# Designs tried in a protein design chat: VH-VL binders against Small ribosomal subunit protein uS13 (rpsM). Part 10

Target 1, 118 residues: Small ribosomal subunit protein uS13 (rpsM), of Carsonella ruddii (q05fk2)
Amino acid sequence: MNINICGVLISKKKNIVFGLTKIYGIGYSMSLKICSKIENFKNKKFKDLTNEEKAKIENFINKINVENNLKTIIKENFKKKLNLNSYKSLRHKKKLPCRGQRTKTNAKTRKKMNHEII

## First folded at step 1 (VH-VL)

Design e4 (from e2 with heavy chain E100D D101E D104G S106G G107S E110D Y111W Y114P; framework fv_praluzatamab)
Fold by ESMFold2-Fast, scan of step 1:
Formats: C-alpha cells, structure tokens, sequence
Structure e4 (fold): chain C 118 residues (1-118), chain A 125 residues (1-125), chain B 112 residues (1-112)
C-alpha cells in the first residue's frame, strides 16, 4: 500500500529517508534533515510512522515548499525583467499542495528570506 | 577569480564598423543563468548600457542603438563579440564588458560584477 | 525608458565627515515581490566600476559597513558614515527593473 505525503504517493514499505526523495524538490540531504527528529529514522519505514510523526514530516515539507516556491517566484520574476524569451524550460512536474500550507505563510517566509539574503 | 578583458581597435573612422571582443575566464557561457553585458562611457560622461547576451543565446539591446548593434558569443573560446555599425564621433568611449548572472542562490547580487578593465575607442577622421 | 537623476553631481568632503548621495527614478523601481531593483556602483579614478549596493540596501561582498543604501520606490540614498581617502571616485546609481538598464549622471566625491 501507499501513503500520501503532500500529494505524493509513496510505498509504505520504503525507508522514510529514501522515500521522501521521491517528492519534487527534496534531495537526500534535505530528506535527512526532515527525518532527523523522528526516533529511529534510519531504519524506519512509512508503514511504521505514527499519525503524529506523519504530521511532523508534512509540516516540515510545507515550510520547505513555501521557501522553495518563494525562491522560484523571485527567480522567475528576475528572469522575466531581463526578458529572456529564448530560455527553454523542461516540462514541469507541478508541486502538489501540502496539507496545512497557508497563503499567508508566504509573507512570513519572504521576511525570513530577506533576512537570509541580507 | 572571474576576469574579463576587452580588445579591439583604438581608432576607427566615421561610417566604419567597430568590432570589440570580450575574452573571459573563471566562468562559462554554457552555465545556466550566466551572461555578459557591454557598457560604454564617453570621456567625462555617464555609463551607458549597450547589450547583454546569455547562456541560451538570448540577446537584449539598447533600443536607441539596436539597429547598429550585434552581440554574439563563442562559448568554446570564452568570448563575446559586440559590433557597432556606421560609427560616428559620439561613439567615442571606453567600452567595458562585465559578468552578469541573472539569478542563482546568490547570483543576482552581482548585477554587473566584475567588469573588464575597459578599452578606449576613438572615432575620428 | 526609466530616467535616473543623481544629486549632487559634485561632492567635496572633509575626511572623517559623512556624505550622502541622492538618486531618483522617473518611475517606481519597487517590484511586487518587495524588492527595489536599484544598484550603486563606485568608479575609482582610472578604474572600472565596482558594485557597492544591490537591491537598494544590501552591501556587496567586501564593502565596508560605513556604506549604506536606503529608500524605496522612486527615492534612494547612498550614505557614507565617515569618508576615507580611498572612497574618492564617481558614484553611479543604476536601475535594473526593465531594459534598457539606465544609470544616473554620476556623483564625483572629492576630498577637500
């Protein structure tokens, strides 16, 4: 069977670290950071997650996705101002909405992003 | 570590075509998001942007000069070439090429940076 | 085209004193994402321009903290809290909100 993590179906038999890398924008190092607060994460599979642990993972992914989406918006807006019309983009895997993601969180993330850029 | 250097004639006659070459090191124009711009400065006057070229061969030109400007790149030689047709004395200026990365996790900090040393071109009969 | 206007055009300063340069744009440089696409450059005598400030208020790498940029929309200021001899040169503001990218006329800072 599969588990739904932020709109992505992942086999319940997969190790949580490797399984999260199936989500667009999450590489191995980021997956390790997401899983680091889950007890025994190195040997844990999705089938062994409690509902509380699943919620923790989803909340962390939502924070990362908000940050990455803001970075993408800034990048696209910058590129658009330069009028780079000949730029070729690959077909995009659309980012699926994560449970609990709020539009207003983008304002908080922007402020955080500005502090990091400064 | 990024270095750019302009080269070309120091004296050009009115109505001729001016060709300037920017040779660079420390980056590649095959890298996504990277570009090179040309800016000029007439003696004692302000800076004026001329043209940009990017990794994907996209090109932008100053509208007032667009009919006279051509920008090209040779990625294998690490060179960008600017040509200006039908020059006149008002084209007398120091011509600079500069590194431009449109965006990356830190790249938009460097709008035009670094710049080459510049090459003075005099248009005179 | 966006017109950039600097004042003053000539700025004699005694070493150790503060200096302030104004830059005004003919239209707002504030993008909807909250950034001002305004940049400050310094051209020292006989040298190429170097970046001082990006996106209105952020110091470029290696730039001393005595330099600061402020402002939003159409009015921008570059401040030097204590001018040093090595600060001599011509200061330019530039907008990169849209092409053509345009520069101000330049402000020549000289030690009195």
Amino acid sequence: as target 1 above (118 residues)
Amino acid sequence: QITLKESGPTLVKPTQTLTLTCTFSGFSLSTSGVGVGWIRQPPGKALEWLANIYWDDDKHYSPSLKSRLTITKDTSKNQVVLTITNVDPVDTATYYCAHDEYYGSGSYYDWFDPWGQGTLVTVSS
Amino acid sequence: DIVMTQSPLSLPVTPGEPASISCRSSQSLLHSEGYNYLYWYLQKPGQSPQLLIYLGSNRASGVPDRFSGSGSGTDFTLKISRVEAEDVGVYYCMQALETPYTFGQGTKLEIK
Scores: ipSAE 0.000, ipTM 0.517, lowest interface PAE 17.4, mean pLDDT 78

Design e5 (from e2 with heavy chain E100D D101Y Y102D D104V S105W S106G G107S Y109E E110D Y111A Y114I; framework fv_praluzatamab)
Fold by ESMFold2-Fast, scan of step 1:
Structure e5 (fold): chain C 118 residues (1-118), chain A 125 residues (1-125), chain B 112 residues (1-112)
Amino acid sequence: as target 1 above (118 residues)
Amino acid sequence: QITLKESGPTLVKPTQTLTLTCTFSGFSLSTSGVGVGWIRQPPGKALEWLANIYWDDDKHYSPSLKSRLTITKDTSKNQVVLTITNVDPVDTATYYCAHDYDYVWGSYEDAFDIWGQGTLVTVSS
Amino acid sequence: DIVMTQSPLSLPVTPGEPASISCRSSQSLLHSEGYNYLYWYLQKPGQSPQLLIYLGSNRASGVPDRFSGSGSGTDFTLKISRVEAEDVGVYYCMQALETPYTFGQGTKLEIK
């Protein structure tokens, strides 16, 4: 069975740390930070969460989204200023190539999964 | 705390298979999130990443070497094994295994934070 | 693959003077989470590499405060405020944003 966290359906059988990485914009490192506030988080599955713990997780995700949106705005404003001063406007508006998200996520997720103690 | 040690042959002939074992203590590969990687360094040259293995048997390989590399673990023995097939003199290097650990709340160590002493492997006829 | 480029490749310094090493990546190492997946290692002569800096700017456990990492995206710097004899060795940067993990070519710090 599934649980809904911030609009994303996650299996109730899934460990909370790995399950939260299913949410767009949340990698393993950020998931660990969110979950570190929950007792026994390393061995806890979504089915074991209380309503209070679920709300705590959702509040943290909302806070992270607000912070990331602000950082993105600041970065984009800087790029706009750079384009006006250094290059004509279209030269810096190219899309980044699409990389294998699985490859990036696996490398980062596995790396961030090394924590044994909290 | 955490220690790792590489073992294997010091001399192998071209075309043979090289098998290296990493034996570790102070952590378990049954622990969620833990991994071990292999990195090599030819004499006088830069470090080159080869492969990683994690607690859930997830494996990652250098794409240029993937066809020649196999990484496995024996959780009960605290060992990770790397095999390299069809070796040639360019594979001469010091081989290291390292604990792979990410930045976490309450932790200050990340990415190959603890390394083994290395084992020099010479590929020569 | 992400290419890591270090400069200078050879860095002679007088003891007590500051030293600075540059590391550039062929693409941004800044993840949406706000972290730069860049790491600095020191390999002293005859020894294994040791972690100095993780995630761009954080000192690893036991690393003296004279070492600092800075930068974001594609341009990173390792600084040593006052070089000591024990700091001699080869410094490497590494990216772990995506596989394969890639290292710079190394910077050899020598005492003059």
Scores: ipSAE 0.000, ipTM 0.521, lowest interface PAE 14.9, mean pLDDT 76

Design e8 (framework fv_praluzatamab)
Fold by ESMFold2-Fast, scan of step 1:
Structure e8 (fold): chain C 118 residues (1-118), chain A 123 residues (1-123), chain B 112 residues (1-112)
Amino acid sequence: as target 1 above (118 residues)
Amino acid sequence: QITLKESGPTLVKPTQTLTLTCTFSGFSLSTSGVGVGWIRQPPGKALEWLANIYWDDDKHYSPSLKSRLTITKDTSKNQVVLTITNVDPVDTATYYCAHGEDYGDYFSYFDYWGQGTLVTVSS
Amino acid sequence: DIVMTQSPLSLPVTPGEPASISCRSSQSLLHSEGYNYLYWYLQKPGQSPQLLIYLGSNRASGVPDRFSGSGSGTDFTLKISRVEAEDVGVYYCMQALETPYTFGQGTKLEIK
């Protein structure tokens, strides 16, 4: 009945464009951009998504979140290094990738992510 | 400041085991996100990555050399040790150890390198 | 293994002129998280390599702003806006998307 997209449960009966706006930080314009990569997206409901299409949507959402977080973290890290002249003073903020994000091509990145959460 | 220094024999005979030690300061290999790698450079050739070890004792090896490589750490001594078994003249190279950090969305690999140690494999 | 190919192999430049080095990978280095796992290093004569650029386009600490990295996926460029004598050495790109980490063959920058 429901489909999980990046931790958010959305009715499978909803149109994919309007359904993605339920996810925090995704407005209508961003949802359109994400969905434009899916065949016949204007008439497609979540129940009609293939596993591949679902993965594409999740990866795009994660890419947006990662891009925004990376810009913030890089700025803060450079500021900290300049101010304190020490790697040990680095602090950062990060968000977990949403469900379905592919990280198997870099097992070390996945392992480091898990340990940082601990 | 982060510093690393390689040590070990300068000359080894074919079929012997080569042991190299990386001694470092300015960071701890118990800090989440920190790792140390080994890279070598044969005379006049390109750089070749060998192995990495991380704070959580996770280890990665070059697949072509994996059967001959062992990487270990002694966090209390600030040391990382690389062992290469059954050496051959083609293993003649300058061997480097290098620092890396991974803070989730910030990845800095091999940002500080040791001075390198030249190892010649010859009879 | 991911193969890294650099061009040119040799790059003579006049001091004060710009220079650029190309690095191509046999597969995309763009991770699903949005990062290009591509790094640039400079090895000055008789010295250890030093990091110039990390994650494709980010300048490492202490690196002059005349150095810049660009590109995404399989095609990357390192640019020096105004070459100085101290920039002489061999430049390497490296991918860290998957093991084994692999380096390009190197580009030797020389003053003419």
Scores: ipSAE 0.000, ipTM 0.519, lowest interface PAE 20.2, mean pLDDT 79

Design f11 (framework fv_traxivitug)
Fold by ESMFold2-Fast, scan of step 1:
Structure f11 (fold): chain C 118 residues (1-118), chain A 123 residues (1-123), chain B 107 residues (1-107)
Amino acid sequence: as target 1 above (118 residues)
Amino acid sequence: QVQLVESGGTLVQPGGSLRLSCAASGFTFSSYWMTWVRQAPGKGLEWVANIKQDGSEKYYVDSVRGRFTISRDNAKNSLFLQMNSLRPEDTAVYFCAREWELLDYYYYGMDVWGQGTLVTVSS
Amino acid sequence: QSVLTQPPSVSVAPGKTARITCGGDNIGSYSVHWYQQKPGQAPILVVYDDSDRPSGIPERFSGSNSGNTATLTISRVEAGDEADYYCQVWDSSSDYVFGGGTKVTVL
């Protein structure tokens, strides 16, 4: 007994969080994010999904796939541009800091470091 | 289908306050920096503010710093601009826009824009 | 970059080529993006990172950026290309900087 999610066959007996990781490009953290929109998702199996919940999951996966496809196209175009205009592209990329590039250092830790080096 | 829809624009007296909203759909809102850009009647585009994916970093154009506050609610796929101490020169159509990013490389540009909402500040 | 200079207007005949310039000190060292805006509508990204096109934008749109001038080129212009066009860069000191805009009229 299998359920079809965006072209991937998954056992209806599987927990939805772990089952979605079977889909290419969906890791555990992304699966958690998708499933967080479903009531009682931590204990829910595919056999317990309503048609509405299934559609909601499929819609999120389709949105992620569209975004990933766009990023792949941008990456390929960027690589082509780097090959043709390496000097300019490399110069621009080294223009740091880049906003959102690092999320590991929180504001409190940065404030402590800045205070110390003054 | 990727879409941004602004709301909240209206006529406000100088010194007043207003909150603009932007509803996002068709993409993973929490994965993108978001931006507000305004356009005064008959004038060009002017960047106003932007906000990091998780809301931890916010940046503003000098003329609105201390008066405007950008915020987001990722659970509701919504972006906000709280506007305080409004001035006649804040009169503009306000657009919300998505900034794009590829593997930690930021283009510092906007690939998707909403239709805009008109804010008029007049006595 | 504190200022990007665009001509206020450009007139072009159908089927000909329109060139819209964006002037800025050492602009060739920046990544330039171009937006098209029709009356009463939202801007649309037509060229990004100097010369690349988003999906769905006709090949008639192209860009270049060198020295002190970036250029948006629209070949084989159609009536539907009549719009305002804005260039934009990002600079760490100025953040997002837009040009004043160029009204393209197809006559």
Scores: ipSAE 0.000, ipTM 0.525, lowest interface PAE 16.8, mean pLDDT 78

Design f12 (from f3 with heavy chain Y100E D101I I102T L103I T104F Y106E Y107D E108Y D109Y Y110G F111M Y113V; framework fv_traxivitug)
Fold by ESMFold2-Fast, scan of step 1:
Structure f12 (fold): chain C 118 residues (1-118), chain A 124 residues (1-124), chain B 107 residues (1-107)
Amino acid sequence: as target 1 above (118 residues)
Amino acid sequence: QVQLVESGGTLVQPGGSLRLSCAASGFTFSSYWMTWVRQAPGKGLEWVANIKQDGSEKYYVDSVRGRFTISRDNAKNSLFLQMNSLRPEDTAVYFCARDEITIFGEDYYGMDVWGQGTLVTVSS
Amino acid sequence: QSVLTQPPSVSVAPGKTARITCGGDNIGSYSVHWYQQKPGQAPILVVYDDSDRPSGIPERFSGSNSGNTATLTISRVEAGDEADYYCQVWDSSSDYVFGGGTKVTVL
């Protein structure tokens, strides 16, 4: 399922820190700052948010957006990209793991799927 | 318009080399991870390789590691796949695709724009 | 070998619902993406992050992902939905894993 945060639809399975980066103008550092106001934010997914916590996040985002006045050209480029792509450029894969191994394809952190033969 | 166009596919002998190109237009190429995906005739999709926006990280499927090299030229909006020591099982249509990225988080998601593909046939 | 299991084919009558499954151990902990591919054409993304749709994709397309099974559901199927459908996940090894594909025939 999805949750609507400031007009952006985000999967309820997403971690709140990474999920908020789907909102234009919010990068990882800003998302971390916003989420730090929520109890246990590091492990919290959108499905675990209360309505009160959701409102708190939305209020912070609105306050930041009102105060910042991001460059018009950046917003125009983003809007053009959204229209051309027929959806928002706010998609995420699961976070890239810390890469430090030659055997990453055999790493235990890679989840195994069964019954792949058809 | 947002577009990816592959080129370079042809018939090559086993053990030969070939370089594929992918020309990007209509978007900020330097802001995206880029991916090569292949499809053998009548078979399913198989990921081949991907490359970070600035070229600093590259990943490959095991069967091509050491034989294929992915690279990009952001000034020319171009993606490349250098294929060496080609084998009959490398015969496929090769697609380039982009992954959208969150600039401050290394989360990447889906392949929303694909080229039409270029056919590589490895046969004697 | 593919790590994700899809049925090779699904047949559905026009106006009915098609369900395409993607099986994998603990697949519910991954984000699953779905692609539609018609003969001679490039794939297009139809569902992302388990259940989200790109803005151009009809509401008839929906997804779910729980436990060991992800499902793409196409409601009120139309002739134009006939295609091959692939599920895909991203794992922590920087690998993209595709399912084997399901041919949906509308008849």
Scores: ipSAE 0.000, ipTM 0.530, lowest interface PAE 16.4, mean pLDDT 76

Design f15 (framework fv_traxivitug)
Fold by ESMFold2-Fast, scan of step 1:
Structure f15 (fold): chain C 118 residues (1-118), chain A 125 residues (1-125), chain B 107 residues (1-107)
Amino acid sequence: as target 1 above (118 residues)
Amino acid sequence: QVQLVESGGTLVQPGGSLRLSCAASGFTFSSYWMTWVRQAPGKGLEWVANIKQDGSEKYYVDSVRGRFTISRDNAKNSLFLQMNSLRPEDTAVYFCARDLYDFWSGEYYYGMDVWGQGTLVTVSS
Amino acid sequence: QSVLTQPPSVSVAPGKTARITCGGDNIGSYSVHWYQQKPGQAPILVVYDDSDRPSGIPERFSGSNSGNTATLTISRVEAGDEADYYCQVWDSSSDYVFGGGTKVTVL
């Protein structure tokens, strides 16, 4: 199984320190700094993270992205490699299958789905 | 250290206008949908407006559509709500809120995980 | 546009369990989020996506959602849990829909 971090897919079976080095702009020393906030991080894999530990890593990476503009660089490189535009309405994104489908489709059809209002 | 701080609330006459501001810090503001939620004195929560990361999509509760405009300035980490043709019924504490985002899945849950302290708007003569 | 139904109040003794319901037609097909609001304060997210907790929220808070009823459960209630609680869903036709709120009093 994979997790998506800053547009990079990383196996949940990877050690968190090594796994984070796959993100553009994050080297070994920065990965160690991020992971140092997690107990027993040297032996921990992404699948072993608690929800609180995940939140700590997310917050730190978000701060790094603000400081270094990493998300913009990754996004530009992704667009160049795959010839993709920056599209996607987050409100119309499908939910993960294990949670069941609880999202609605395109915004212009929302009023036509009034029967779903509780 | 994630913070949202609202400002701009004051007393205004019916038919008047106000611009509310929300200053964001401690997170990548440009990566989140942002929301305004209001609460009339002694009443419950009511969603007002929501804006996409890049400002390309905006949604409003029917009662404010055409009167209120949500906008953002990602370079300044700021969210705004321009309120025109104000009515006594618009009297409320206005909260700035960040939409709930799961970094591991990349999904938005259509909920709010971080809220500011609110700013009071009173519409009265 | 109030579509979700909550009881206006729930009373609970310290150390006991409080259950706050959120009723809605086929609400089990929606992701339900729960907010706690103390007087004069901003709301705080206590449960999201039916049953998950944000970091910093004690395990005493839990949620469930099936059929026509979502439930926020607060076990081993403390005086500090006294607050208003709101459920919330997103609907394609209405965007964000909040319940009317439940005042939890700890007696």
Scores: ipSAE 0.000, ipTM 0.551, lowest interface PAE 14.9, mean pLDDT 77

Design f17 (framework fv_traxivitug)
Fold by ESMFold2-Fast, scan of step 1:
Structure f17 (fold): chain C 118 residues (1-118), chain A 122 residues (1-122), chain B 107 residues (1-107)
Amino acid sequence: as target 1 above (118 residues)
Amino acid sequence: QVQLVESGGTLVQPGGSLRLSCAASGFTFSSYWMTWVRQAPGKGLEWVANIKQDGSEKYYVDSVRGRFTISRDNAKNSLFLQMNSLRPEDTAVYFCARDSEYYDILTGFDYWGQGTLVTVSS
Amino acid sequence: QSVLTQPPSVSVAPGKTARITCGGDNIGSYSVHWYQQKPGQAPILVVYDDSDRPSGIPERFSGSNSGNTATLTISRVEAGDEADYYCQVWDSSSDYVFGGGTKVTVL
């Protein structure tokens, strides 16, 4: 049904790359880096993850200094209601909290090379 | 050509106030986060404050929180730093810097002004 | 409360390679940016996002970042590369953090 990553329930039917973008502060670019760093998960779905692979993903995200600010999450969720399906990518190995301060650090990528807002 | 020009630095007494300005040109000012970074004489760089494109979010280093206020006027392409309750340890060259357009998140500075010197002394 | 540690100075002969380290716990999980500052001047960005260069920065400047150490490498060093160099990261708990700076002396 669902898998729990850093307290976020993600459908097991989703590809790992896209599913990780459901975690506050993790955009498509960072999700790709997480998958590449742990194992080559580009085309893998959550339903195909072993418990050991899940633990590796969770440990990596936890190493990115997780910060849970409910007020910030509430504010971001409110903004998301006005612009559903909007998200920002993150370059390289940026510090990313699970359910953290995404709005503070979000910046547009180069339009022609790495545009992830549709 | 991108330019950032700071002004307003001068000698002030401890406990005094001062407002710094930064005039931006050569880019769409309203599309970028903007930042103040300072450097005490003979010391390294220290981030002071930054402000979101529309002014809705502002962040400060702990040592200036409650004393300094960052603001911007997008119609005039201007960035400001209001400094209150100044202390001798606030003595520094204050740089205006643009947060990099190449980043998915605002983590670096691609253009800097020449700086303006603030001296806090009796 | 991230702290970035740089050596205070590095000496290098012209035409040789200078390496400036930036140490931090798990710094490989952050994007590291590098600035060059000459006396009396503003800093300029020389490397961003660990290893990318802004337009106009010579190819002899390069960067890497893994584990607990990021490195700025200046190959075929020229006298004009003499400057202070600063590493910098963004950290959600500390916001923007700069290293203490490294003075590169040529010759």
Scores: ipSAE 0.000, ipTM 0.531, lowest interface PAE 15.6, mean pLDDT 75

Design f18 (framework fv_traxivitug)
Fold by ESMFold2-Fast, scan of step 1:
Structure f18 (fold): chain C 118 residues (1-118), chain A 123 residues (1-123), chain B 107 residues (1-107)
Amino acid sequence: as target 1 above (118 residues)
Amino acid sequence: QVQLVESGGTLVQPGGSLRLSCAASGFTFSSYWMTWVRQAPGKGLEWVANIKQDGSEKYYVDSVRGRFTISRDNAKNSLFLQMNSLRPEDTAVYFCAREYDSSGYYFDAFDIWGQGTLVTVSS
Amino acid sequence: QSVLTQPPSVSVAPGKTARITCGGDNIGSYSVHWYQQKPGQAPILVVYDDSDRPSGIPERFSGSNSGNTATLTISRVEAGDEADYYCQVWDSSSDYVFGGGTKVTVL
């Protein structure tokens, strides 16, 4: 069957390193970095993951997604400042947490992002 | 060779101000988040503030927010903590520490620490 | 403002194994780091990401983290291992959280 990692369904039979590359934006190098936090990751399949290991993987993906989203927000706000005659309002979509495990983490990170939006 | 050296700790009266400095050597200072951690006499460790590599992000523990300002000068390999409106409960040894970060990955651990500098806030 | 709970003290005989626990709600979902601090000295990172060791730290130091408890294990304890030990996580509700510390005494 399948396991849900950050909204993506992945076969439990896949090796965790290669399986995470199925998630948009995660290449092999990034998957290796994420999986390096899991004991014996080279030989581990998703069916062998504990709930704690799954949560750790999801937490790191959330951190990566939040950081990339922050960079995007800063870049877009800078671009808006360069367009002196444009006053269009855009609703920026913020990345949601994968499992809600760190809702407080995301809330705090969003506060930091809002503070740095100039 | 990697080293952090704090200075500036002294006795100050409540309501006073003090600036702490941390001199870094032996590594590319501009590539690391830096932090201040304090320890009250006979007590445990407490995170105070941290600052991003380029100084664009700064975060503080609630009890010092609005009173303390963390800053850095990458050209001089130096980290600073400006402390205003000091309170007796700010009495502690203040450590400068480097946030462990391998190739941009978040480890959120502190791998290198300075020896600390003692700040005493007393009348 | 989640608290990490450590026992205040642990006594161990030379050559035996010391185990220092760090309790936290669902702590197994976080990366736990451990620091050693001797009197008058700065802390030293001895274990990071639950079980990894920095260069220069003896293999006698190891860690684990599962469920609600993380553990620092010091095997074949030596007199020089006497120190305060602190666990630490990054918790976005409190940011960097340290445990209260455990004094290890080698008798």
Scores: ipSAE 0.006, ipTM 0.574, lowest interface PAE 11.2, mean pLDDT 79

Design f21 (framework fv_traxivitug)
Fold by ESMFold2-Fast, scan of step 1:
Structure f21 (fold): chain C 118 residues (1-118), chain A 123 residues (1-123), chain B 107 residues (1-107)
Amino acid sequence: as target 1 above (118 residues)
Amino acid sequence: QVQLVESGGTLVQPGGSLRLSCAASGFTFSSYWMTWVRQAPGKGLEWVANIKQDGSEKYYVDSVRGRFTISRDNAKNSLFLQMNSLRPEDTAVYFCARDEGIAVAGDYYFDYWGQGTLVTVSS
Amino acid sequence: QSVLTQPPSVSVAPGKTARITCGGDNIGSYSVHWYQQKPGQAPILVVYDDSDRPSGIPERFSGSNSGNTATLTISRVEAGDEADYYCQVWDSSSDYVFGGGTKVTVL
């Protein structure tokens, strides 16, 4: 199943911090700020959100978009699948020139390369 | 609705070159990362290369880096794979696939695939 | 060389349940995706994000992922489910990683 957050469909299985980065104009740092208003946000998935928590997230996004003059850009994306794969550029930023762990499958290895995102 | 059609596969000699094409339709091509995945006869799937929506970022499996070049033409809804210095072990069916998912969540997957085009590298 | 381990083959009787495992170090921390491939055809996505199904995939296909093992479960197996099945993950070090594939035979 998916949940609709400000017109964007996000898997209910996704962690709320990472899932919100799917929304245009919301990077990891901004998502973290938005989610910090939700109890136990670091371990919470969209399927665990109450309707009240969902509304709180949506209101915060709306406030940010109004403040940053992004409202029109967000609206233009409501009828289109957002470019989710643009966030793949983050793996280039995480890649080390000298890698010794080519075959490792631990998804948390990506997070270990990003200090200060706990 | 979504269609991906590969072409260009043929027999080439070792050391030769070949360009594969993938024609996309039924979706906004310029909004997706695109990928090439290959499958050697009787073997499993192996990711080859992918390319960002605007062509600004490209990634390759180690065995083809420096020999293969992925590119796209968003005006023509087309994806390409230029293959140079071909080796017998490059023999495979090459599939064009649409990338889906969110990088930071580690949930990348391929929601639509073409039928593939066979590349045979042999003397 | 794949770091994701699948059994080469699984045999199942019609109407019974097939389970295809995908083993990997701490695979439960990844999102696992599953593809079905029939002879001479392209793969199709049957399960994504561990347990979600694309539109058009019947409910008898389900997935789970915890610890070191992800599992694709096909209940009430039909002859048409005979195919090769591949698991797949992504990480920043390896990019896309596929399992070796499992041939499911309905006998």
Scores: ipSAE 0.000, ipTM 0.550, lowest interface PAE 14.6, mean pLDDT 77

